# Ledger of designs, part 76: miniprotein binders against p81326

Target 1, 226 residues: p81326
Amino acid sequence: MLHFGGFIMEINHISKILEKEREEYIRNKVEEYLKQGFSKDDAVNKANQSWRTYIGHRIQDVIYNLLKKFLKDSGLKVTTDKALNNRNLPEELDKVKRLIAINYGEYLFLPDADVIVYKVENNDIKIIAIISVKNSFRERRFETTYWKLKLKESPVTSHIKVFLATPDKDNEISYKCPNGKPKKMRIILEYELDGIYFLKEDFEETEKAKHFGKIVEDIIEISKKL
Key: E = the ipSAE of ESMFold2; O = the ipSAE of OpenDDE; V2 = 0.75 times the mean of E and O plus 0.25 times the DockQ between their complexes.

## First folded at step 6 (miniprotein)

Design h3 (at its last look DockQ between E and O 0.01; V2 from the best seeds 0.00; counts 0 for: pae O 5.5 > 1.5, placed apart)
Fold by ESMFold2, look of step 7:
Structure h3 (fold): chain B 226 residues (1-226), chain A 83 residues (1-83)
Amino acid sequence: as target 1 above (226 residues)
Amino acid sequence: SDLEKRAEFLILIAEELIREAEKLLEEGRPEEAIEKLKEAVKLLEWLLLMYRKNNLDELAERIEKLIERAKELIERAEKIKES
């Protein structure tokens, strides 16, 4: 089977690898939007937005498949918030949904969780962690922190670890105090979340801010304590 | 409906914790039983808070009876631990 080290090298360069596709993607999307009747300026803006969405989904898919592959032999299973929103759920996933949902008065909603890791123990389910995948922090910078705080409010969900995975291409959270000045976004994210996992080589490593290659080991270790 | 399904599922979890605690008491392990019972009470009291205003008197009564049973078992476990 493939060794974990080879995957680490490729995943730490995922943004650069996907960026090579950008020019062709944008060109094709601009043509599509022009055919729909948008002006050239609008088509270009929409194409750039489409690219940001596309690259975000691609990174999410890579992370999902990596975790599914490398956690399988440890008896750990992986799902997503999108899978849990389907109306026709198998019993196992229905239980996962019931264990991760958040009450808002009379309403029940799922947290935004790109990847959910859980285990099954004698037909009992224990949710171990959720991973939020962020390609950039231009919008909704603290959404993951909001969900951590909401999960802490209930005895059902307070044990769930909340991780952020990011290539952080533009160095928005890679360092705590660049030029001696505290970077608010990095400081708050690291303080509130259970971990930040970088899909790149160059960042300020701490006990909570780590290379993405450590995430499998960390999840397995946490699962043994729950 | 989703609220009711979640409540019923969580009640089953609490009931399992209580049954596990009863087994631990039989095995002479009262401190471990107390911890499971405290966990069950915390879950059940949270359920009451979340669901008591949904006109579910039958559900609320069931939860309250489970809390009473769990607290009785805690009292028994404390006496065993003391002896």
Scores: ipSAE 0.293, ipTM 0.728, lowest interface PAE 3.5, mean pLDDT 86
Fold by OpenDDE base, look of step 7:
Structure h3 (fold): chain B 226 residues (1-226), chain A 83 residues (1-83)
Amino acid sequence: as target 1 above (226 residues)
Amino acid sequence: SDLEKRAEFLILIAEELIREAEKLLEEGRPEEAIEKLKEAVKLLEWLLLMYRKNNLDELAERIEKLIERAKELIERAEKIKES
């Protein structure tokens, strides 16, 4: 329990910690792209895009590792969509992959699943939750919502909880109605998803919008009902 | 202190990254190991700066040892990648 309180405060600073590297990262990438023959403007733009991808992956990795660690004692397992992209999967991961697949008639495709939480009971795998990690909502704002809706369409996947984890650095979805104006994205994401978990303190808390520190408890509770 | 609790949490994350990197090395995936190790080093270096500023010597030593371990593993991974 004591580890969870300290955990909550540090996760709030993950974005700030990672952002300290931005200036140096951008400078180095700009130099790299200039050496490749890009214009200054193109180099800057590419560097900024590279940074967004880079920081997104770092946040995802942190969240993955946290969940893996804190869910371990509960007997829950964690994987990623990246791990499932291998041709030769262990039997367990192959089953996980099949259990999150979405049917498109002749084809099965995987949802975007940055983190997948599952349990193994009596050699049966049950998928508990998919966590999408988003650092910013500039692109593909409702992609996670799309996958949630698609997962609901099948009795095989309809039970899978879909969560969004975000530091929401730009306050795009932190509040429902800032200044009396509804934030469409917050309202839709909160409505369609099973939960939004913020890696920050400054947000409007609701039944579905919580601090990231609650995600472990929520997942464990869900796992007990499955 | 709240600062020590914060440090312990980030240390635990870094230790997990290092453990995963070790596993990746054993699996013959040095590139992915290096990525995780670099992340661990970055986290730990940030912690080290924070704790040096606050005169927390015991935590600083632990952090420094983890940084050293991660860097050694990076060197090993790079050698494996080049062989």
Scores: ipSAE 0.023, ipTM 0.347, lowest interface PAE 5.5, mean pLDDT 86
ESMFold2 (binder alone), alone request of step 6: mean pLDDT 83; pTM 0.801
ESMFold2 (binder alone), look of step 7: mean pLDDT 84; pTM 0.802

Design h30
Fold by ESMFold2-Fast, scan of step 6:
Structure h30 (fold): chain B 226 residues (1-226), chain A 83 residues (1-83)
Amino acid sequence: as target 1 above (226 residues)
Amino acid sequence: SDLEERAIELILKAFELIREAEKLLEEGRPEEAIEKLKEAVRILQEALELARKNNLDELAKLIEWLILMAKEYIERAEKIKES
């Protein structure tokens, strides 16, 4: 079994680094846009938009590395949709890609699978979970739900767990309405997905909505049932 | 953005219709499924126009993907209907 406290410690360290990185990134981007002739207000808005894109990729990388490190001793392997889109895939990754790809007539697309967890037993591959990483719910907020519904349609992919991981900094799905009810988006995502893992403390914890620190143990538990 | 929230509200309604259509297809009711999917496409086209008019490029891409998917479902349902 993994030392769970070490995983939590790394999450806390990474969160602190990301906040400091944000301050430097925004400052530099505002300066760049001002040099290009944008107004101060436009420069700030563009810098914030640029940060949202940048941090999305950064959080994906962080989650990938954390899961790879902490799942290794449990015999679980981790890859990304970016790795699967490379030309001349290793045989193992080519098999992973084929086991999660969704058919749209003439075209084959990968789901919203920023991070993919799988296992190899007797040269057979079993996909455990797909993790969609969302920094913001401003755009594409139900894309993960769409992919979950598509995967559920096939007996080959219906067992695959679909998780959402998010800092939810704008409280878009952790916010409660004044009457104490969760937001509509939170209700829908929690209902349709197999789990939501928050990279923050302020949220209503449920069986399916948990702190990100619980994801490693949950994935290991799921893998034992396959 | 109020306009962005409106587009998302339309997407959610279309998603509900697609889910209902999938259930109808599983139950062997393709004619009813086709009607639900056609309404989903109509609503998604409305959302797409709203997204494009307001320069919501990322939402527009998502809506285009959903329209393509719904049309594929219609084609499948029509084949099932034909036996």
Scores: ipSAE 0.000, ipTM 0.105, lowest interface PAE 20.1, mean pLDDT 76

Design h31
Fold by OpenDDE base, second read of step 7:
Structure h31 (fold): chain B 226 residues (1-226), chain A 87 residues (1-87)
Amino acid sequence: as target 1 above (226 residues)
Amino acid sequence: DSEELEKRIEFLLLIAKELYEEAEEAARRGDYETAIELLKEVIKLLEWLALMYEELKDPELLKRVAELIKEAAEALKEIARRLAEES
């Protein structure tokens, strides 16, 4: 618990810290795209899109590393969908991949699973949780909800908790009813998902909407019930 | 608060250290691709630490972080060299 105080404070500033790199990153990418023959306007647009992708991956990597670290002592393991996107998987990861797969009749597809938490007991794999990491909600706002609903359709996957982790820098889902007007996205995500974890202090806390500092404890508690 | 700052530093350094150890283990196994990716993450964390504490005007911390970045970068170069020799 004592290590959580410093952790919480660092996490709250993750977006601000990473944004310090933005100006230099954009300049370099604009120059790169201009050299490729793009117009100035196209180069700027492509650079901004590249930045959004880059910053999203950086936040995901931080969250992955944190969860891997803090869940290690509990005997829980962490992987990613990227690690599962290999033709030659170790037996353990091949089992993990199969246990999160969604049936579409002739085909099996994986949900978006930025972080996957599982345990190994007597050579059996149990999937505990999937964490989706979102820096912004500009596109595919309810994609995580879709995957949660699909996972519920099978007795193999129905127990898997689906969490959303976000800094929500633009306050898209931080409050349910700001100025008396319901935020549809916040309400739906909170209702359909098992939890939302904020990498910030300024949000409306509820039973399902918590600070990211609570996610480790919540995952450990879930793991004990499986 | 100096105590708060110390806890934050210790946390990030702990993560960086663990990733570094995992990279060394991967390299020992001959999995240089994994080792390289882990070392890249170490460097990113240390750079993040440096950016966070630049505002705190702690020159000793910044110097230490810079040294750690250099060590990780040197390790990365060595692993990359070994990978190239085995390919």
Scores: ipSAE 0.020, ipTM 0.297, lowest interface PAE 7.0, mean pLDDT 84
Fold by ESMFold2-Fast, scan of step 6:
Structure h31 (fold): chain B 226 residues (1-226), chain A 87 residues (1-87)
Amino acid sequence: as target 1 above (226 residues)
Amino acid sequence: DSEELEKRIEFLLLIAKELYEEAEEAARRGDYETAIELLKEVIKLLEWLALMYEELKDPELLKRVAELIKEAAEALKEIARRLAEES
């Protein structure tokens, strides 16, 4: 609880930095496209599309760094699926990889685990949670749900919490029943996943759908039960 | 657990059907980019459902998976045809 306010302040500071970074990125990209001969409207559209790709990777990095920083004092470790795909994998990370891999007969595949939280106790590794980061829901909106269902099939992985983190700028899953029409995507994701964490202020909060500022406290509480 | 696996297959079929319907709506409004990406996800889900089904050998689930695969494939062909016409 002592660091809860610090985490929220850090999120607010990063949000301001990202907003300024967006303005600079778009201005530079618009100028670049205009120099290539695109119309002003086309240049703006292309710059916005470029930013959407860029920010997706930035949000993953931000979440990784925030969780690594704020979970450290609780004895929790954080890694990424990118780190687990390195050729020269340290023994500890190789064990993490084996503990989240899903069996498809002769093949083993990793779930869509952008960020992975685990702990090491007496040389044993326990996976606490995996976090899927989605900047938009135009594509692969239920991929995280599929991985959650696959992880539940094995006693080795069934305890692993699966979270979704998203800014949901297009309000695709922010409300269960906007304008009286049920949003199946929001309802299904909330039902099957262990939690949805919004990187925004305006959304319908439930026991499972929360502001991202609550994720550190939730992960620490889960880790104490393991 | 055969019963648990069967329930998971049923649920994934529901997700695939919902995504297929969204892809159809996107195509109907001319948003082919979104429709293609949604159909790709539907096809992936159906391919994985077919792999899970191999262990159960349930004829009714096989029929449902086959029907959705056929519908998704026909929808993808239609979208590709419309996209080619706009080129």
Scores: ipSAE 0.000, ipTM 0.213, lowest interface PAE 15.8, mean pLDDT 78

Design h32
Fold by OpenDDE base, second read of step 7:
Structure h32 (fold): chain B 226 residues (1-226), chain A 87 residues (1-87)
Amino acid sequence: as target 1 above (226 residues)
Amino acid sequence: DSEELEKRIEFLLLIAKELYEEAEEAARRGDYETAIELLKEVIKLLEWAALMYEELKDPELLKRVAELIKEAAEALKEIARRLAEES
């Protein structure tokens, strides 16, 4: 068992390691977009947007693999919404997909579920938690909150915990009331979600806002109550 | 503390291994784009581990990590080749 202290320290460094590629990535993408006939300003803007998508995906993959590894010994399983976006799903994943689906009358849609944690007992699947991974909050700031509320509306999904994991590089939600001024986004996300987990050390810790290192323990504890 | 640094290296290697396995799985299902991105991440994590081994002054482990980087780079080249052939 990787000692808890080592895990906490290294998850903070992952974000920094990933960011080292930014300058080279941006330069290469700018050149690519210039060759496509975009203006310099448009090329820079597109390159920056491409980087945000790229780094967000990488952080999500790291978190997925960490959770998969650390939850394995507890008998818990991990999947992603991307894995569920297949026409030919194994029976287990097809059941998972159905158990997180939100009803919109004629249609069923999946919530944004970057990581899905579930258990299998006697061929029955129980969904434990959905983790949304956000690198930045520039767009769709309350999207995770919307999905939490929608999941709460059905007795099939109301038990599912919804967590947010973020490095919060720009300190958008790291503190509730910096300089005595309430941060609306932090307050709302913390109130509506089951927890916020930070991939950093510099944040205001509360009962619901914790370091990412606590997420495994919290998920295991929730799984025992289901 | 050397023990703390060893734990950090072990953690990085663990993540790198998991990402590598996922890259192999992505490649098997024909998702070469995902496989390439994961392998790039594997290489970066291994490079970071190598720097930490250098700090520990352990040349044997450093050599082992260098071999892992080479293996991941070769896998990346092979997947890139397959992607180019299917395009």
Scores: ipSAE 0.013, ipTM 0.267, lowest interface PAE 8.8, mean pLDDT 83
Fold by ESMFold2-Fast, scan of step 6:
Structure h32 (fold): chain B 226 residues (1-226), chain A 87 residues (1-87)
Amino acid sequence: as target 1 above (226 residues)
Amino acid sequence: DSEELEKRIEFLLLIAKELYEEAEEAARRGDYETAIELLKEVIKLLEWAALMYEELKDPELLKRVAELIKEAAEALKEIARRLAEES
């Protein structure tokens, strides 16, 4: 119980840190673009665009660190697709990579698995879940759904839960139309994925679409059934 | 089983169609970089659908998906050419 309370407290603390980082990042980027000869308005615009890219990577790192910290006591381990793309992999991570890599003959592709949760039992690795982190849905919005469908093809990977984590700041998938209907993208993502976790407060929860604060408890429950 | 596989193929084709339509809209707006990225996803989805149709041993549907892959690849080449002309 305390460990879930600590998780929520850390999410709130990190939110405040990210807001402060934004202010510093924007100020520094505006100065950088002004030195390059851009007008003040163009510099501000470009700084905001740069922040959107930066925060995407930053949110992924935050989610990784939070999950690593709060799943550790449950015997669960966490890694990233970046770690799996290193040329010199430890034996354990090499096994993780093989268990999620999709092989269709000549090629091996990693799914859109920004964060991977697994456990080690009797020297065997069991993948629990992969989490795709999306800050925006402008490009490659169905990539996570594609990888979920692909993973379901194989008995080796069909048990792996595929989650989406997103702040959905622009209400791309948390908004309902005036008639109460969710957008087509939300319907497809929620139908095909095992869960969507929002890093925001202003949305209607369902069985599969929840506040990010519930992800640790859900992953632990899933791991107990395996 | 075959019913589950058929449902998965239907969803892949539905997603591919939606992304293709978005790619067309992006290209119409002159947003060639977005259109190219979307078309790459369309081709990937269609390739996976083709593999599943092969498992179902349905040569007629496999031929249809192959035609869609060709059309998406041709669209990607044309848009990439326009992007290169403008850079």
Scores: ipSAE 0.000, ipTM 0.190, lowest interface PAE 17.4, mean pLDDT 77

Design h33
Fold by ESMFold2-Fast, scan of step 6:
Structure h33 (fold): chain B 226 residues (1-226), chain A 87 residues (1-87)
Amino acid sequence: as target 1 above (226 residues)
Amino acid sequence: DSEELEKRIEFLLRIAKELYEEAEEAARRGDYETAIELLKEVIKLLEWLALMYEELKDPELLKRVAELIKEAAEALKEIARRLAEES
């Protein structure tokens, strides 16, 4: 079948794997902390804190691998900010790094772009999108918005789409308030960003806030216009 | 350009203030963990606003941002101190 159908199937499969990994991870970490002399409640709290850090990196890796696999046939390439921070970069990745760097006078800084999608045509590189991956909004709510605003200021980077991908497990931006309006954070992020992709089922879809399964088709469509 | 930057700065300052108020409410109800996380976000927003000063060149904004960073950092230290004393 089509790669897009396979993409949705792999997302569902990975969700089940991550649920099982969570149970095993928490069980092992609780045991570890109990051996260190922590109380049961403290061990559970520490294990949950450790899981939040671990799963943030794990979800980022999963998203990277899925996008790399399903965008390949469309001539699109995927990299990570981790890859761009290596000491010795291949020429292609060095060019990617230069094309997303933000100029602060004499200094260049990279946005916090967990996953980067680009294309190569005749050895020229065009950045399509950067994707910020947030497991929760307790870390840095507006970081993605700040980088979007900075990228918009330069003619070199103003075309780059900035997306947020999140499971939003605490329903911080995917749930409506009792008065019928979206939460303040949802309104702000949806207004400023080019799109929000949820790794969950229960939320109200809009033109810019969608199930993560839509991201591959959206990126391909954007790429055709560049 | 500068007019657009001014509007963005004002927007971010409003958001930082709202998050700071939420942190105060969390601390008031004894939820120090949430208060600390919210204050970290406030400090990060204010740091980004300080970077935007480079483009806008507004001394009054830089002064206001610096004062808010100091206030948020002091609040974070105080909450962390209270949490440590109760443990």
Scores: ipSAE 0.000, ipTM 0.224, lowest interface PAE 13.9, mean pLDDT 76
Fold by OpenDDE base, second read of step 7:
Structure h33 (fold): chain B 226 residues (1-226), chain A 87 residues (1-87)
Amino acid sequence: as target 1 above (226 residues)
Amino acid sequence: DSEELEKRIEFLLRIAKELYEEAEEAARRGDYETAIELLKEVIKLLEWLALMYEELKDPELLKRVAELIKEAAEALKEIARRLAEES
């Protein structure tokens, strides 16, 4: 077991912990939807969808809190796209929001940015990285790639690293060529993104595909070059 | 090995402590929503510690983790009580 990144390897247990809660969560949600007048099949389907949303947010929150703590001593700051949706932002966060915005002519829109890492130097803000957190790739498989390409089109945002963090529970992108067959999604995501970080041990490691435990070191190194 | 595991434990405990302190600060400011969220994360970190120690079969560490989980849960209940009284 490559003990790379010391403390972050414990993230591998997130999926196990959340799975313990799943059965109870599903049961309670099914009961709730049945009381609302849904059929048994519809209630089960809705409960499963609710669970996917719930688990996704939980993983995102954990990653946010971990990065915030690990990067604190390096002087780096962490925020989220949700925090940037407020009408009354502190000056610092308002600047962060503006520095990640993508131009669509008459409109500016934010990329999907589950976690945003930035530094403040001499009252100037530099965006270092955006981390997209994905529990599964059932929907919007290349959404993170789209945002990376859009950020690359502007000199204001072209320097921003875009990372994907995932437990990849269903092994959708863990291996490039399982059984000699190329996994299109893994190959494209690895090519287009700056890195993929796995919250698991069982994956094909490459220069760009690493254990999540390496993300802190990689972000700190990038921050020194900016 | 045992040394690496100890370092992992120390780290997770440090993070749990820092999150707990932030939760207490949030509660002192009357931001009970933030306090509750932070305490939930503390509990999850301690659950991860417990899972790690189950593999190590260290009953003393398991006992300590269980005590910390209990303390965090009690703090969460108290914050929830205060929130209910203010609402």
Scores: ipSAE 0.000, ipTM 0.241, lowest interface PAE 10.7, mean pLDDT 82

Design h34
Fold by ESMFold2-Fast, scan of step 6:
Structure h34 (fold): chain B 226 residues (1-226), chain A 87 residues (1-87)
Amino acid sequence: as target 1 above (226 residues)
Amino acid sequence: DSEELEKRIEELLREAKFLYLIAKELAREGDYEEAIKLLKWLILMYEEAAELAEELKDPELLKRVAELIKEAAEALKEIARRLAEES
């Protein structure tokens, strides 16, 4: 389970689990909304909207756990922006936080980095990559690009790779080999970011836009050059 | 501290101006709802910069920020009009 083939098997297994979770989640939420007095059509619509929010967090957790499991043997560590916002940080995480924080005068903000990959060598912390997880682009399209541009401005953070991971179920940024140009959103994201990893099979691969199954291998390769 | 206020204003204006360019590109792509959301948010950033400019007692800076708010508000109005036509 600790080789690249094992990683792909885990992804396939999780995809089946998530689909089963979706059916059960929708069923339970429909019942809940019906008990609140909503019509069946309204209950179904609200349950689907609730699922979109839930699956966003669920996919983030899945990606965090997969990366943590499959990067461990390469000496790489994984954390989250949520963990870095705790006031009582271990020394190691406090150092990670300082190495990715962006200064806005009086204010210090963390980028919207759902997952952070780093390594520790001789007590020195090296940030390898941050990964933004987007289930949908309906509300926050350029957020990841904004953070990439901010990190690029500082010599301390300019080496940090910024990746987007997304199922892109609505085909908002995946390029499917239609007879035409990619959408401007896809062009901008691919140009500015260091990579886009799709949690889907139906898209045209490029040097920077790949199947999510490639992310572990790519991160390990990047780490070896730092 | 006037130096600290100036730095905060500069950061707010730089970020809001960048987001304004992104909002305009989203509108060009036909993504009117997202462009409107970004415009609403960056207008709040400009309003904060205006409050800090008032605290700094810099009327020229306040005037410049007011013009940026006006520009963003006009863009929001136009994009909302286009959204209404497509719905």
Scores: ipSAE 0.000, ipTM 0.107, lowest interface PAE 19.5, mean pLDDT 77
Fold by OpenDDE base, second read of step 7:
Structure h34 (fold): chain B 226 residues (1-226), chain A 87 residues (1-87)
Amino acid sequence: as target 1 above (226 residues)
Amino acid sequence: DSEELEKRIEELLREAKFLYLIAKELAREGDYEEAIKLLKWLILMYEEAAELAEELKDPELLKRVAELIKEAAEALKEIARRLAEES
């Protein structure tokens, strides 16, 4: 029994470290926007918005690189929606793009797919999972759920697993019923999605809600059943 | 193809550097086990960057990555030593 000692990816302190960078980042951006002629209040608001975007991208990039590295030995491939937004795609990525597209009649649109995991077997591409990365749930709380439901509507995409990865810094979905009160967002996301993966230790673990370190194993297991 | 490889290398180096900062902070806080895990991850990222640098035939970049691997490995050894002393 090759104990592939399941390399548990534990990235629990991403949010804390990013917070230390925030003050300097905000200061620099405020100065930049003031130089552009914005009011102080507008500059602060824009800087805060810029920070949220910046942090979101950094977390996404980390998750992408980790998954790419840890899934490589299993023969699985990883890409991003950003990589698919190119006019001149390699044949493989063009196929990936088509296999995750959602039909809206006259138009095909891609779901929000921060990370896409797929395999290539006998020149055929099978999409395994889409991972949505969310730093906070202040905006578009159920967007990932929407895409999961849309993917289920087609036999072409119904098999695709949709996962959410989050540090959940504000504890918006870490617990189902804190103080005996159900958290609607946690309950709905856990029900509709195939899994939620936390980049933190302080959360209520369930069959679907796990530490991010389990995502590689889960994806590999799913890939074997496809 | 070369520009894409360079971009991939820089992305790996950027993320590895980020993980390195995390690992240092964790070690400072006494969370040596998690720091060690992150250092192992970033070393793997550097190894991938080195492979890509070899493919790109850029010896200067390869040297830079090798130095980063060495630094990370030294940090790993030091944190492992501290963990052993506190156990």
Scores: ipSAE 0.019, ipTM 0.389, lowest interface PAE 5.2, mean pLDDT 86

